VH-VL binders against TBCC domain-containing protein 1 (tbccd1). Designs and how they scored, part 21

Target 1, 147 residues: TBCC domain-containing protein 1 (tbccd1), of Danio rerio (Zebrafish) (Brachydanio rerio) (a4qp31r305to451)
Amino acid sequence: PPGSRLVLMSQVCKQTLAKDSEKLNDVNIKLHRCSEAFIYLLSPLWSVTLDKCRNSTLVLGPVRTSVHIQSCENVRVVCVAGRLTIGGSFNCTIHSLTPTRPLLLPGNASLTLGPFHTQYPTLEDHMASAGLAVVPNLWNQPLLFGV
Short names: E, the ipSAE of ESMFold2; O, the ipSAE of OpenDDE; V2, 0.75 times the mean of E and O plus 0.25 times the DockQ between their complexes.

## First folded at step 12 (VH-VL; framework fv_roconkibart)

Design f4 (at its last look DockQ between E and O 0.85; V2 from the best seeds 0.00; counts 0 for: pae E 2.7 > 2)
Fold by ESMFold2, look of step 12:
Structure f4 (fold): chain C 147 residues (1-147), chain A 120 residues (1-120), chain B 112 residues (1-112)
Amino acid sequence: as target 1 above (147 residues)
Amino acid sequence: QVQLVQSGAEVKKPGASVKVSCKASGYTFTRYAMNWMRQAPGQGLEWMGWISPIFGTEKYADKFQGRVTFTLDTSISTAYMELSRLRSDDTAVYYCARDYGYFKWEFDYWGQGTLVTVSS
Amino acid sequence: DVVMTQSPLSLPVTLGQPASISCRSSQSLVHSDGKTYLHWYLQKPGQSPQLLIYKVSNRDSGVPDRFSGSGSGTDFTLKISRVEAEDVGVYYCMQGTYYPYTFGQGTKLEIK
């Protein structure tokens, strides 16, 4: 069933990890302690947590529920997501399409927010399957919470 | 079918720059990454990096960081490699190569090579 | 950087006889996705390199079945069951698991 599985990807280092398998459809993803990596997860996803990653680039397929970025340093994230939350992160750049206001928790510094700008062949189909095909983009209206 | 055609040989002086073109045909240019390699005369192959039109991302091998720039012109299906501050040990045949399939990082089709000679 | 070491560097063979080329890496080439990105290329005289074998043992389209690859971890082998005149050239192994991607020194195959 959708949202019932968790896939952990830990300590991906100095590599490109790319997946576009339907096995990732509607899966919860946790990326943990990745460094100097390029990570492409090009499937419609349920949720994504990025925790303690550094010096990396992430390109995600549309995420139905939420993307959480925690304790990251010098990371670039490109995503379409229902909700975006960022905490404890430094020198990070997030290009997003999200219909809710990004939530900025305590501990962030030097964040750059920008609009989503990436295309891949099945993106529009994946956006439809995630319920994000026709939504406004509020990337530029962050909300500070608990700061 | 798939074809990568590179620009002609060039002779340069130390300190100059060179820009090598790689024109692609026979496939959807924007769906594949382009890699650049070089081969000094009588020597082996050296990977220089890649550029991906799919994601707007690029990676340069650390050895070339700061001296090399990859660009694309998707309207004419052409990739470019520019190497600056040339020195004599940059004399080599430079190759473009397409990644085999999507994200496999295999070099399934190569250009014919472009000889760049750096001499005073 | 991952160092790729080939042996032999020069391989004279009699037409119709088998040939074997070894490639060893300075660290395991098993990717975090469980696959091993070790590839073999042939550069025929005066030509660009061409892909022969990808991911250890998979022949590229149009590559004769007399070519086979094997190995795991750090130790890999390319075999040619019966050498033909068209097989002359320099063979390279290459790893695509870790940045920077690196090639072996090459093995020059010649007909005796």
Scores: ipSAE 0.469, ipTM 0.817, lowest interface PAE 2.7, mean pLDDT 90
Fold by OpenDDE, look of step 12:
Structure f4 (fold): chain C 147 residues (1-147), chain A 120 residues (1-120), chain B 112 residues (1-112)
Amino acid sequence: as target 1 above (147 residues)
Amino acid sequence: QVQLVQSGAEVKKPGASVKVSCKASGYTFTRYAMNWMRQAPGQGLEWMGWISPIFGTEKYADKFQGRVTFTLDTSISTAYMELSRLRSDDTAVYYCARDYGYFKWEFDYWGQGTLVTVSS
Amino acid sequence: DVVMTQSPLSLPVTLGQPASISCRSSQSLVHSDGKTYLHWYLQKPGQSPQLLIYKVSNRDSGVPDRFSGSGSGTDFTLKISRVEAEDVGVYYCMQGTYYPYTFGQGTKLEIK
């Protein structure tokens, strides 16, 4: 069922990973220790977690539930997501469309939030599929939690 | 048919900047990344980086980081490569090349090349 | 950086005879997606490079079937079953798996 699968992408280094497969639909993605990577996951996803990634760019298809960024450094994330959480991250830039206020957990420094500004041919359909086609964007209304 | 037409030859002094254009036609410009390579006289090919129109992302080879800038004018399907602080060893033919699909890393169409000569 | 090493660098061939070019990478070119992004280009005299083979063994559109690519991991080969006059030029292998993308030195094919 949707949201039941987990795909781990670990230690993607110095390369571009681009996927737009239906096999990614409604899958949980975990990116672990990716570095100097460009990662494009252009499908409607269930959730995405970035953990300990560095010097990387991530462009995501619509994420139905949440995008969680943890312990990342010099990472740029472009995403449409139901929820956005960021913790323990340094010098990261997030361009998002999210109907909920981004949650900033402790340990962040030099974060930049911006609006979602990316497109690709099937984005609209993917947004609809993810239930994010017509939602407000609260990208600039973060909540600080724990600090 | 797909075509990449680059700007004409350039002659520059050391320390100057050069901006080479690459006009694309015959395909949806925004859907393909544009790569840049160069080739010094009598030498091999060297990859400089790429820019993706749709995603607004770019990658520069470390060798050129801070000295090269890729830009786009999507309204006229044109990619630009600007190289600053030129030196004699920047003398080369510069090529734009289309990346087939979403980052397939194969360059199926190339521009005709632009000779940039750097000399005092 | 991944170093691409071609051999030979000079390849004189008699018309109608076969030719073979080797390309070796300093590390495996198997991408995280499981594919191998090793490509072959030909640069004919006075022209821009043109794609011949992509992903080890796939001929680009319009490329004659006398061209074939093979290999895996770190060792790759481009073969021409019967060399023709139009095959003269410099052949480059290129890896697109890791940044920075890198090319071999080039193999200059000439007719004897």
Scores: ipSAE 0.891, ipTM 0.942, lowest interface PAE 0.5, mean pLDDT 96
ESMFold2 (binder alone), look of step 12: mean pLDDT 91; pTM 0.920

Design f5 (from e1 with heavy chain R31Y; at its last look DockQ between E and O 0.04; V2 from the best seeds 0.00; counts 0 for: pae E 10.3 > 2, placed apart)
Fold by OpenDDE, look of step 12:
Order: structure tokens, then sequence, then C-alpha cells
Structure f5 (fold): chain C 147 residues (1-147), chain A 119 residues (1-119), chain B 112 residues (1-112)
């Protein structure tokens, strides 16, 4: 069922990974220790976790539930997501469309939040599939938790 | 048919900047990344980097980081490569090339732009 | 950086005879997605490079079937079954798996 699968992408280094496969639909994605990478996952996803990624750019299809960024450095994330959480991350830039207030956990420094500004041909369909077609964008209303 | 037409030859002094244009036609410009390569006289090919119009992402080879800038004018389907602080070993033919599907298969190339740097 | 090494660098061939070019990478070119982004280009005299083979063994559109690519991991080969006059030029292998993307030195094919 949707949200039952986990795809681990670990140690993607110095390369571009681009996927738009239906096999990614409603899958949980974990990106672990990616470095100097460009990662494009252009499908409606269930959840995405970035853990200990560095010097990388992530462009994600709509994420139904949450995007969680943890312990990342010099990472750029572009995403539409139901929820956004960021913790322990430094010099990161997140361009998002999220109907919930981003949750900033402890340990962040030099974070930049911006609005979602990217498009690709099937984005609208993917947003609809993810239940994010028509939602408010609260990208600029973060909540500080435990700070 | 897909075509990439580059700007004409340039002659520059050391320390100057050069901006080469690459006008695309025959396809949806924003959907494909544009790569830049160069070739010094009698030498091989060297990759400089790429820019993706639709995603607003770009990658420069470390060798050129801080000295090269890729830009786009999507209204006229044109990509630009600007190289600053020119030196004699920057003398080369510069090529733009279309990336097919983010697979770095350069299926279409511009005709090349000779940039000569001499005092 | 991934070093691409071609051999030979000069390839004189008699018309109608076969030709073979080797390309070796300093590390495996298998991408994280499982594919191998090794491509071959031909630069004819006075022209821009043109794509011949992509992802090891796929001929680009319009490329004659006398061209074939093979290999895996770190060792790749471009073969021409019967060399024609229009095949004269410099052949380059290129890896698009790791940054920075790198080319071989080039193999200059000439007619004897």
Amino acid sequence: as target 1 above (147 residues)
Amino acid sequence: QVQLVQSGAEVKKPGASVKVSCKASGYTFTYYAMNWMRQAPGQGLEWMGWISPIFGTEKYADKFQGRVTFTLDTSISTAYMELSRLRSDDTAVYYCARDYGFKWEFDYWGQGTLVTVSS
Amino acid sequence: DVVMTQSPLSLPVTLGQPASISCRSSQSLVHSDGKTYLHWYLQKPGQSPQLLIYKVSNRDSGVPDRFSGSGSGTDFTLKISRVEAEDVGVYYCMQGTYYPYTFGQGTKLEIK
C-alpha cells in the first residue's frame, strides 16, 4: 500500500541522480550521506528524509506527508510537502510550498527559507496525486521548537 | 530540427571577460540542460559545466568555479557562458551542447565559438 | 577526477577494414542508478563533436550500424566493422557518471 515502501539512497556522491519513475510513487525516500550530488526525484512521494547530506541539491516531486532535513550542510532543497522539518542543519536553503508551518528543530544555523518556484511538465498532476494541488503556502511562517 | 547557434569569434586581452551565446531552436528550450565544453587548439575536449533552465540549477567544474557564469534568456531560448579574468590558456573553441534527459548524452552541439586571448 | 585513457591515440586504417578503439576509466562508471554513462563522440575535421554511442552500446539516431560499442565497469570499446572515408576524425570517449565529466585524449582515425 502507499507509504509502505522505503527506498534508501545512500552515499550518492559527485553525480546527478534523476528519476521520474512510477516506481517512486508514494514511496518513502531516505537520502543518507549524499555529497556533491544533484538529485531529482520527480514523482509524487510519500515522505522524504535527508540525513547528513552535504553540498547537494535536491529537487523533489510533491511529498504527501513530510520532508525531514537532519544534520545537513550546504544543501538546497526544492519541494512541495505536507510538512517540513529541519534540524541540526547548516547553510541550507529550502524552497518550499507547504500548507503547514515549517518546524525548525534545534541545531540549525544559516538557514534560508524561500517559496517554491520550480515547475516541470507533470508537476500539477503530481501535486494533485499527493493531495497538495490547492493549498496555502506557509513557507515563511516557521515554528521554532526546542530552541 | 534541433539547432544550436553560437555567437561569433572573440579576441580578448588577458584579464578581460568574454560572453558567448548559444541560441537554441527546434525544441523546448527549458526542458533540457545546456552543457558547455571547450577545446584548446589541437587538444581534446574539456567539460565546463551545465545549467538547467527548468530547475534553475547549475554545476560548474571546479577548475572554472568563480570564473565562469552560466545564464539564460528563456524568452529567446538562449544560453550564455561568461568567462572572466581571461588568460592565454583560455584560448579555445567553446561549445554549447544539449543534454538529453539528464543523462549527459550531448546529442546536439553548437558550431563552436573561437575565443582567442592574447596580449 | 575520473581519468579516461584511450588507445591507440593514432589509428591509421585501410578503407573497408575494421577499427577498434579502447577506452579505460580509472574507476567504475556504474552510476548509482545502475546505468553506465559512457559515451562516444566523433569530431570530424573542422566540425563540432557529434554523438555516436551513448551509454556504452546504444547508437545515436542516424549512426550507421557499422559502429558498435561495448564494455562494462572500466573497460570500453568502440568498433567500426568497415571503415569508410567519412569516418575520418577524432573519436572521444566521455564519462557522464561522476563530476567532473571527463573525456579521453581522443583517437585520430586516418585513412592509410
Scores: ipSAE 0.908, ipTM 0.950, lowest interface PAE 0.5, mean pLDDT 96
Fold by ESMFold2, look of step 12:
Structure f5 (fold): chain C 147 residues (1-147), chain A 119 residues (1-119), chain B 112 residues (1-112)
Amino acid sequence: as target 1 above (147 residues)
Amino acid sequence: QVQLVQSGAEVKKPGASVKVSCKASGYTFTYYAMNWMRQAPGQGLEWMGWISPIFGTEKYADKFQGRVTFTLDTSISTAYMELSRLRSDDTAVYYCARDYGFKWEFDYWGQGTLVTVSS
Amino acid sequence: DVVMTQSPLSLPVTLGQPASISCRSSQSLVHSDGKTYLHWYLQKPGQSPQLLIYKVSNRDSGVPDRFSGSGSGTDFTLKISRVEAEDVGVYYCMQGTYYPYTFGQGTKLEIK
């Protein structure tokens, strides 16, 4: 069933990890304590959580529900997502295509938001599978919550 | 202005290899896949495959699998196509083309590189 | 492989008159996402191909409004309402819905 599986990627360090397997279709991804890593997950995903990652780059296929970035430092994220939430994070750059306003929770500093321009061959197939469209893109209209 | 500038014409003997370069400028190189096509003299276009700079993955048309290799150097925004074990029917103009990102809309093309394979 | 068949292969046209090029695919080009990845390219003499129309009917930037594309499923048409001297060259349709991506054999447009 969609959204029933969890893949935990913990302590991925100083390496490049690229996966485009259909086995990741509709999976919940949790990236935990990754550092100095380049991670490419090029499948339609259910949700993605980044927790306590640092000095890393993540490129994600379309995420049906949400991308949550928590307690990260010096991380670059490229994604298409239904929702984008960021909290407790420092010096992070997020390029996104999202039909909802990014939610900024307390504890962030030095965040850069930018538009999604990344392409890979099956991207539009994966967007359709995740129920996401190229418009609207609200990447530049974040809202603040939890003050 | 988006530009794709390819290396110059080459003359090769059968059995040799050729490596064509395609230098990109005017856009973020890693955001777009690079496609390779060829066109034999007086004939139509043939798709050879693609390489994705940011994803590090390649797709080759079955006809070329095993003798074509796509590579890239992101530090100088350059893609390469190497074709090995050349034969006379590989004589063609080889093109690189940028994929726009909404699936295979080749919006900018290099000027072409003539590769002649002759005894 | 999806076979793309263009008609006519040679198209002499009087300057200022309309032109029409047909492109037929061996199977439907409607992708699972509901979109149709049928594109038209123009290769002017001595030049590389240039994108003209993408996804059936969308003109690329800088393409004059005398060019239009239409069609669905397996049958597609490129029209030029009034041919100008700069329009000479070979027109290709191309499908990006299925691997391998394939081109039509080309239609050579000439002023007669």
Scores: ipSAE 0.007, ipTM 0.517, lowest interface PAE 10.3, mean pLDDT 85
ESMFold2 (binder alone), look of step 12: mean pLDDT 92; pTM 0.925

Design f6 (from e1 with heavy chain T30K G56D; at its last look DockQ between E and O 0.83; V2 from the best seeds 0.00; counts 0 for: pae E 2.4 > 2)
Fold by OpenDDE, look of step 12:
Structure f6 (fold): chain C 147 residues (1-147), chain A 119 residues (1-119), chain B 112 residues (1-112)
Amino acid sequence: as target 1 above (147 residues)
Amino acid sequence: QVQLVQSGAEVKKPGASVKVSCKASGYTFKRYAMNWMRQAPGQGLEWMGWISPIFDTEKYADKFQGRVTFTLDTSISTAYMELSRLRSDDTAVYYCARDYGFKWEFDYWGQGTLVTVSS
Amino acid sequence: DVVMTQSPLSLPVTLGQPASISCRSSQSLVHSDGKTYLHWYLQKPGQSPQLLIYKVSNRDSGVPDRFSGSGSGTDFTLKISRVEAEDVGVYYCMQGTYYPYTFGQGTKLEIK
């Protein structure tokens, strides 16, 4: 069922990884220790976790539940997501469309939040599939938790 | 038919900057990344980097980081490569080439732009 | 950086005879997606490079079936079953798996 599968992408280094496969639909994605990478996952996803990624750019299809960024450095993330959580991350830039207030956990430094401004041909369909077609964008209303 | 037409030859002094244009036609410009390569006289090919219009991302080879800038004018389907602080070993033919669908296959190339750097 | 090594660098061939060019990479070119992004280009005299083979063995549109690519991991080969006059030029292998993308030195094919 949706949200039951996990795809681990670990140690993608000095590569561009581009996927738009239906096999990614409603899948949980974990990106672990990716570095100097450009990663494009252009499908409606269930959840995405970035853990210990560095010097990378992530462009994600709509994420139905949450995008969690943890312990990342010099990472750029572009995403539409139900929820956004960022902790322990440094010099990261997040361009997002999220109907909930981004949650900033402790340990962040030099974070830049911006609005989602990217498009690709099937984005609208993917947003609809993810239940994020018509939602407010609270990208600029973060909540600081435990900070 | 897909075409990439580059700007004309340039002659520059050391320390100057050069900006080469690459006008694309025959396809949806925003959907494909544009790569830049160069070739010194009698030498091989060297990859400089790419820029993706649709995702507003660019990658520069470390060798050129801080000295090269890729830009786009999507309204006229044109990509630009600006190289600053020119030196004699920057003398080369510079090429733009279309990347087919993030496959890193350069299926169409510009005709090349000779940039000569001499004192 | 991934080093691409071609051999030979000079390839004199008699018309109608076969030709073979080797390309070796300093590390495996298998991408994280499982594909191998090794491509071959031909630069004819006075022209821009043109794509011949992509992803090891796929001929680009308009490329004659005289051209074939093969290989895996770190060893790749471009073959021409019967060389024609229009095949004269410099052949380059290129890896698009790792940054920075890198080219071989080039193999200059000439007619004897």
Scores: ipSAE 0.893, ipTM 0.944, lowest interface PAE 0.5, mean pLDDT 96
Fold by ESMFold2, look of step 12:
Structure f6 (fold): chain C 147 residues (1-147), chain A 119 residues (1-119), chain B 112 residues (1-112)
Amino acid sequence: as target 1 above (147 residues)
Amino acid sequence: QVQLVQSGAEVKKPGASVKVSCKASGYTFKRYAMNWMRQAPGQGLEWMGWISPIFDTEKYADKFQGRVTFTLDTSISTAYMELSRLRSDDTAVYYCARDYGFKWEFDYWGQGTLVTVSS
Amino acid sequence: DVVMTQSPLSLPVTLGQPASISCRSSQSLVHSDGKTYLHWYLQKPGQSPQLLIYKVSNRDSGVPDRFSGSGSGTDFTLKISRVEAEDVGVYYCMQGTYYPYTFGQGTKLEIK
């Protein structure tokens, strides 16, 4: 069933991890303590949490619900998501397409927000599967909470 | 019929730069990453890094960081490798090779480009 | 960096006889996705390298079944059951699991 599975990807280091399998469709993903990695998850996903990662690049297929970035350092994220939340993170860059205002929680420093600029062949089909459209994009209208 | 056709041999002086092209045909250019390798005369292969047209991402081997730049022109299906501040130990045959889905399988290679750096 | 060590570096072989090339890595090549990105290439005289075996044991399209790959972890082997004249060249193992990606020194196979 959609949104029922969790896949944990822990301690991916000095590697490229690339997945585009339909087996990831509508899966919750947690990326934990990854470092010096390139991670490409090119499927329509249910949710993604990036926790305690550093010096890494993450490129996601469209995420139906939310992308949470917490306690990360020197991480670059490219995503399409229903919602985007960032907390406790330093020197991170997020390029996003999101119809809701990014939520910035306490503990962030040196964040860069930018518009989504990535294209891959099945992106449009994946966006449709995740119920996401190209407009509106509120990447530049964050909500600040105690930052 | 997949082909990778590289630019011709170059002779350079130390301190100069060289830009090698790799023209792709026979496949969807945007689907594959392009890797660069080199092979010094009489020696083995050395990976220099990759660039991906799909994800606008690149990785340079640490040895070349700060001296090498990879670029793409997707409108003409061409990858470029530029190596700056050349020195004599950069003399090598430079190869491009495609890679599907980051599997590092390098199933098609260019013919190679000899770059000679002589003082 | 992961060091890839090949043995032997020079391999004279009689036509029709078997050949075996060893490749050892300085650390396990098992990727976080559970796969092992150990590949074999052949560079024939005057040519670019060509893929023979990918992910330890899978033959690339058009590669004869006399070529086989095996191994796990840190120890890998390429075997040719019966060497033919077209098999001459330099064989490289290569790991694509960890940055930077690295090649073995090469094994030059010659007909004696």
Scores: ipSAE 0.510, ipTM 0.834, lowest interface PAE 2.4, mean pLDDT 91
ESMFold2 (binder alone), look of step 12: mean pLDDT 92; pTM 0.929

## First folded at step 13 (VH-VL; framework fv_roconkibart)

Design g1 (from e1 with heavy chain A33V; at its last fold request DockQ between E and O 0.90; V2 from the best seeds 0.78)
Fold by OpenDDE, fold request of step 15:
Structure g1 (fold): chain C 147 residues (1-147), chain A 119 residues (1-119), chain B 112 residues (1-112)
Amino acid sequence: as target 1 above (147 residues)
Amino acid sequence: QVQLVQSGAEVKKPGASVKVSCKASGYTFTRYVMNWMRQAPGQGLEWMGWISPIFGTEKYADKFQGRVTFTLDTSISTAYMELSRLRSDDTAVYYCARDYGFKWEFDYWGQGTLVTVSS
Amino acid sequence: DVVMTQSPLSLPVTLGQPASISCRSSQSLVHSDGKTYLHWYLQKPGQSPQLLIYKVSNRDSGVPDRFSGSGSGTDFTLKISRVEAEDVGVYYCMQGTYYPYTFGQGTKLEIK
């Protein structure tokens, strides 16, 4: 069923990874210890977790549930997501469209939040598939937790 | 019918800047990544970086970081490469090249632009 | 950086005879997606480079079948079964797996 599969992408370094496969539809993605990478996952996803990634850029298709950014450094994330959580991260920039207030956990420094501004041919269909076709954008209304 | 047409030869003094244009035709400009390479006289090819119009992302080789800037004018399907603080060893033919389907292979190249840096 | 080493650097060939160019990388070019982004380009005299082979063994559109590419990991080869006059130029291997993308030194093919 949707949200039951997990795809682990670990230690993607100094390269570009671009995927737009139906195999990514409604799966959970975990990006672990990626470095100096450009990663494009252009499908409707279930959830995405970035863990200990550095000096990288992530462009994600619509994420139905949540994007979690943890312990990242110098990372740029572009995403449409139901929820956004950021913790323990330094010098990161997130361009997002999210109908819920971003949750900022402890340990962050030098974070920059901005609005979603990317477009690709199948984006509208993917947003519809992810249940995010027409939603408000609360990218600039973060909630601080444990601060 | 895909074509990449670059601007004409340039002669510059050390310390100056140069801006080379690359006009694309015969395909949807925003759907392909544009790469830039250069070739010094009698030498091999050197990759400088790429720009993705659709994703708004850029990648520069470390060697040129802080000295090169890629820009776009999508209204006329044109990519630009600006190199500043020129020195004699920047003398080269500069090429734009299209990445076919984001596969990091360059299937179409511009005709090249000679940039000469001399005192 | 990944170092690309071509051999030979000069390749004189008699018309109709076969030719072979070697390209070695300082590390494996297998991408995280499982593909190998090793490409071959030809730069004819006074012209821009043109794509010949992409991803080790695939001929680009319009490239004659006398051209073939092979290899894996760190060792790659470009072969021309029967050299023609129009094949004169400098051949480059190029890796697009790791940043920065890097080219071999080039192999100059000439007719004897």
Scores: ipSAE 0.906, ipTM 0.948, lowest interface PAE 0.5, mean pLDDT 96
Fold by ESMFold2, look of step 13:
Parts: structure tokens; C-alpha cells; sequence
Structure g1 (fold): chain C 147 residues (1-147), chain A 119 residues (1-119), chain B 112 residues (1-112)
């Protein structure tokens, strides 16, 4: 069933990890303690949590529910997501398409938010699969919470 | 037929920069990552980094970080490598090579560009 | 950095005889995705390198079946069952698992 599986990707270091398989469709992804990595997950996803990653670049297929970025340093994320939450993170850049206001929790510094800017051949199909095909983009309207 | 055609040989003085071009044909340029390697005379191969046309991302080998820049012109299916602050030990043949899906399976290489750095 | 060590560095071989080239890495080449990005290239005299074997044991398109690759972890081997004149050149192993990607020193195959 959609949203029932969790895939943990821990300690991906000094590598490029690229996946575009339908086996990732509607999967919850947790990226933990990745460093000096390029990570491309080009499938429609259910949720993504990025925790304690540093010096890395993430390019995600459309994420149906949420992208959570926690305790990251010097990370670039490119995503389409239902919701975007960022906390405890330093020197991070997030280019997004999201129909909800990005939520900024305490502990962030030197964040850069920008509009989604990437393309790949099946992107439109993946956006439709995630329910994000024709939605407004609120990337520039963050909400500060607990700050 | 897949083809990568590089610019001609260059002679440079120490401290100068060089920009090598790599024109691709026979495939969809934006679907492949372009890699750069070099080979000093009589020596082995050294990876310099890559650039991805589709994602606009690049990785430089740490040894070259700060001295090398990769760029693209997708309208003419051409990749560029610029190496600055040249030294005599940068004398080498420079190669471009394509890779699909970050597999590092460099299946097609350019013919090579000799860059000679001498004073 | 992952150091790739080839042996021998010079390999004289009689036509029609087998040849074997060893490649050892300073650490495991198993990627976080479970695959091993160990590749072999041949650089014929005056030419650019050509891919022979990718991911340890897979022959690239058009590569004769007399070429085979094997190994795991840190130890890898390229074998040529019957050396032909066209096989002359320098053979490189290369790892694409960890940045920076690195090549072995090369093994020069020559016909006796």
C-alpha cells in the first residue's frame, strides 16, 4: 500500500546515489547522516526526512506529503512537496514548489529559499501521481514558528 | 553514431588559463553526465570531475577545486573545461567522456586535447 | 582517497596465450546501493581509452567474450583467455564508488 514502506539511507558518504525506479513509488524516505553526497531520487515519493546530513545535494521527485529537513549543514535540496519543514539547519539552500507555506522551526541560520528550477523527462507524470500537477507555489512565503 | 569532438591542442605559459571544448553529437546531450579526465605524458589517467546538464550540478575532484570550472552550452551540445593558474605539471592530454545515470561507465571519450604548459 | 593498485605494470604475453591483470583497492568498492563500480578500460596506442568491462564482470557492447572480469570487495581481476594482436595497449581499472574517482596505474600489455 502507498505510504506503508520506509526506506532508510544512512551514511551515504562521498558518493552519488541515483535511483529512478518505480520501486520507490509512494515510499517514505529517511536520509540520515549523509555527507559529501549527491542523491537523486527521481520517483514520486510519499515523504522525505533529511536528518543530520552535511555537504550534500538532494534532487527529489515530487513528494506527496512532506519534506522535513532537520539538523543539516551546507545542504542543497531541490523538491516538489506538499509541505516543507526546516529546523536546526545551517547554510542550506532549498529550491521548491510547494502549495503550503514553508515552516521554519527554531535553530536555522543562513537559509536560502528559492523556486523549483529543475526538469527531467517524467517530471510531469510524477507530479500528477503525487497530486501536485497544478498547484500554486508558496516557496517565498515561509512561516516562522517557535522563533 | 555517438561522437565527442574536442578543440585543438594548446600551448600556454604558466599562470594562464585554458578552455577546452567538447562537442557532442549522436545522442541526447542532456541525458548524460559529462566527465573530464587528464593524462600527463607517459602517465596514467586522473579524474577531474563531472557536470550534469539536466540537473545543473557539478562535482570537482578536491585536487582541482578552485582552479577548474565546467560549463555547458546545451544549444550547441557542447561542454567546456577551464583550468586556471596553469603550472608546468598541468601539461597533459585532457579528455571528455560521457556517462549515463552516474554509473561511471565512460562508454564514449573525446579524442583528447593536448595542453602544454611551458615557459 | 581510494588507491587502486594494479599488477603487473608490464605484461608481455605470447599470442594465443592467456593473460591476467590484478587490481586491488585500498577499501571496499561496494556502493551504498549494493553495486560495485569497478570498471576496466583499454587504451590502445595513440587512442583514447575504451570501456571494456563495467561493474566488475559486464562486457561493454562489442567487446569480445575472451575478456572477462571478476572479483569482489577489494580484489579484482581482468582475464583475456587468448591474447590477440589487437589487445595491445594499457589496461586501467577504475573505481566509481567513492569521490574522487580513481584509476589504477595501468598495465601495459605487449606481444612477445
Amino acid sequence: as target 1 above (147 residues)
Amino acid sequence: QVQLVQSGAEVKKPGASVKVSCKASGYTFTRYVMNWMRQAPGQGLEWMGWISPIFGTEKYADKFQGRVTFTLDTSISTAYMELSRLRSDDTAVYYCARDYGFKWEFDYWGQGTLVTVSS
Amino acid sequence: DVVMTQSPLSLPVTLGQPASISCRSSQSLVHSDGKTYLHWYLQKPGQSPQLLIYKVSNRDSGVPDRFSGSGSGTDFTLKISRVEAEDVGVYYCMQGTYYPYTFGQGTKLEIK
Scores: ipSAE 0.572, ipTM 0.866, lowest interface PAE 2.0, mean pLDDT 92
ESMFold2 (binder alone), look of step 13: mean pLDDT 92; pTM 0.929
OpenDDE, look of step 13: ipSAE 0.902; ipTM 0.946
ESMFold2, look of step 14: ipSAE 0.538; ipTM 0.857
ESMFold2 (binder alone), look of step 14: mean pLDDT 92; pTM 0.929
OpenDDE, look of step 14: ipSAE 0.905; ipTM 0.948
ESMFold2, fold request of step 15: ipSAE 0.499, 0.562, 0.509; ipTM 0.844, 0.864, 0.843
ESMFold2 (binder alone), fold request of step 15: mean pLDDT 92, 91, 92; pTM 0.925, 0.924, 0.922
OpenDDE, fold request of step 15: ipSAE 0.906, 0.905; ipTM 0.948, 0.947

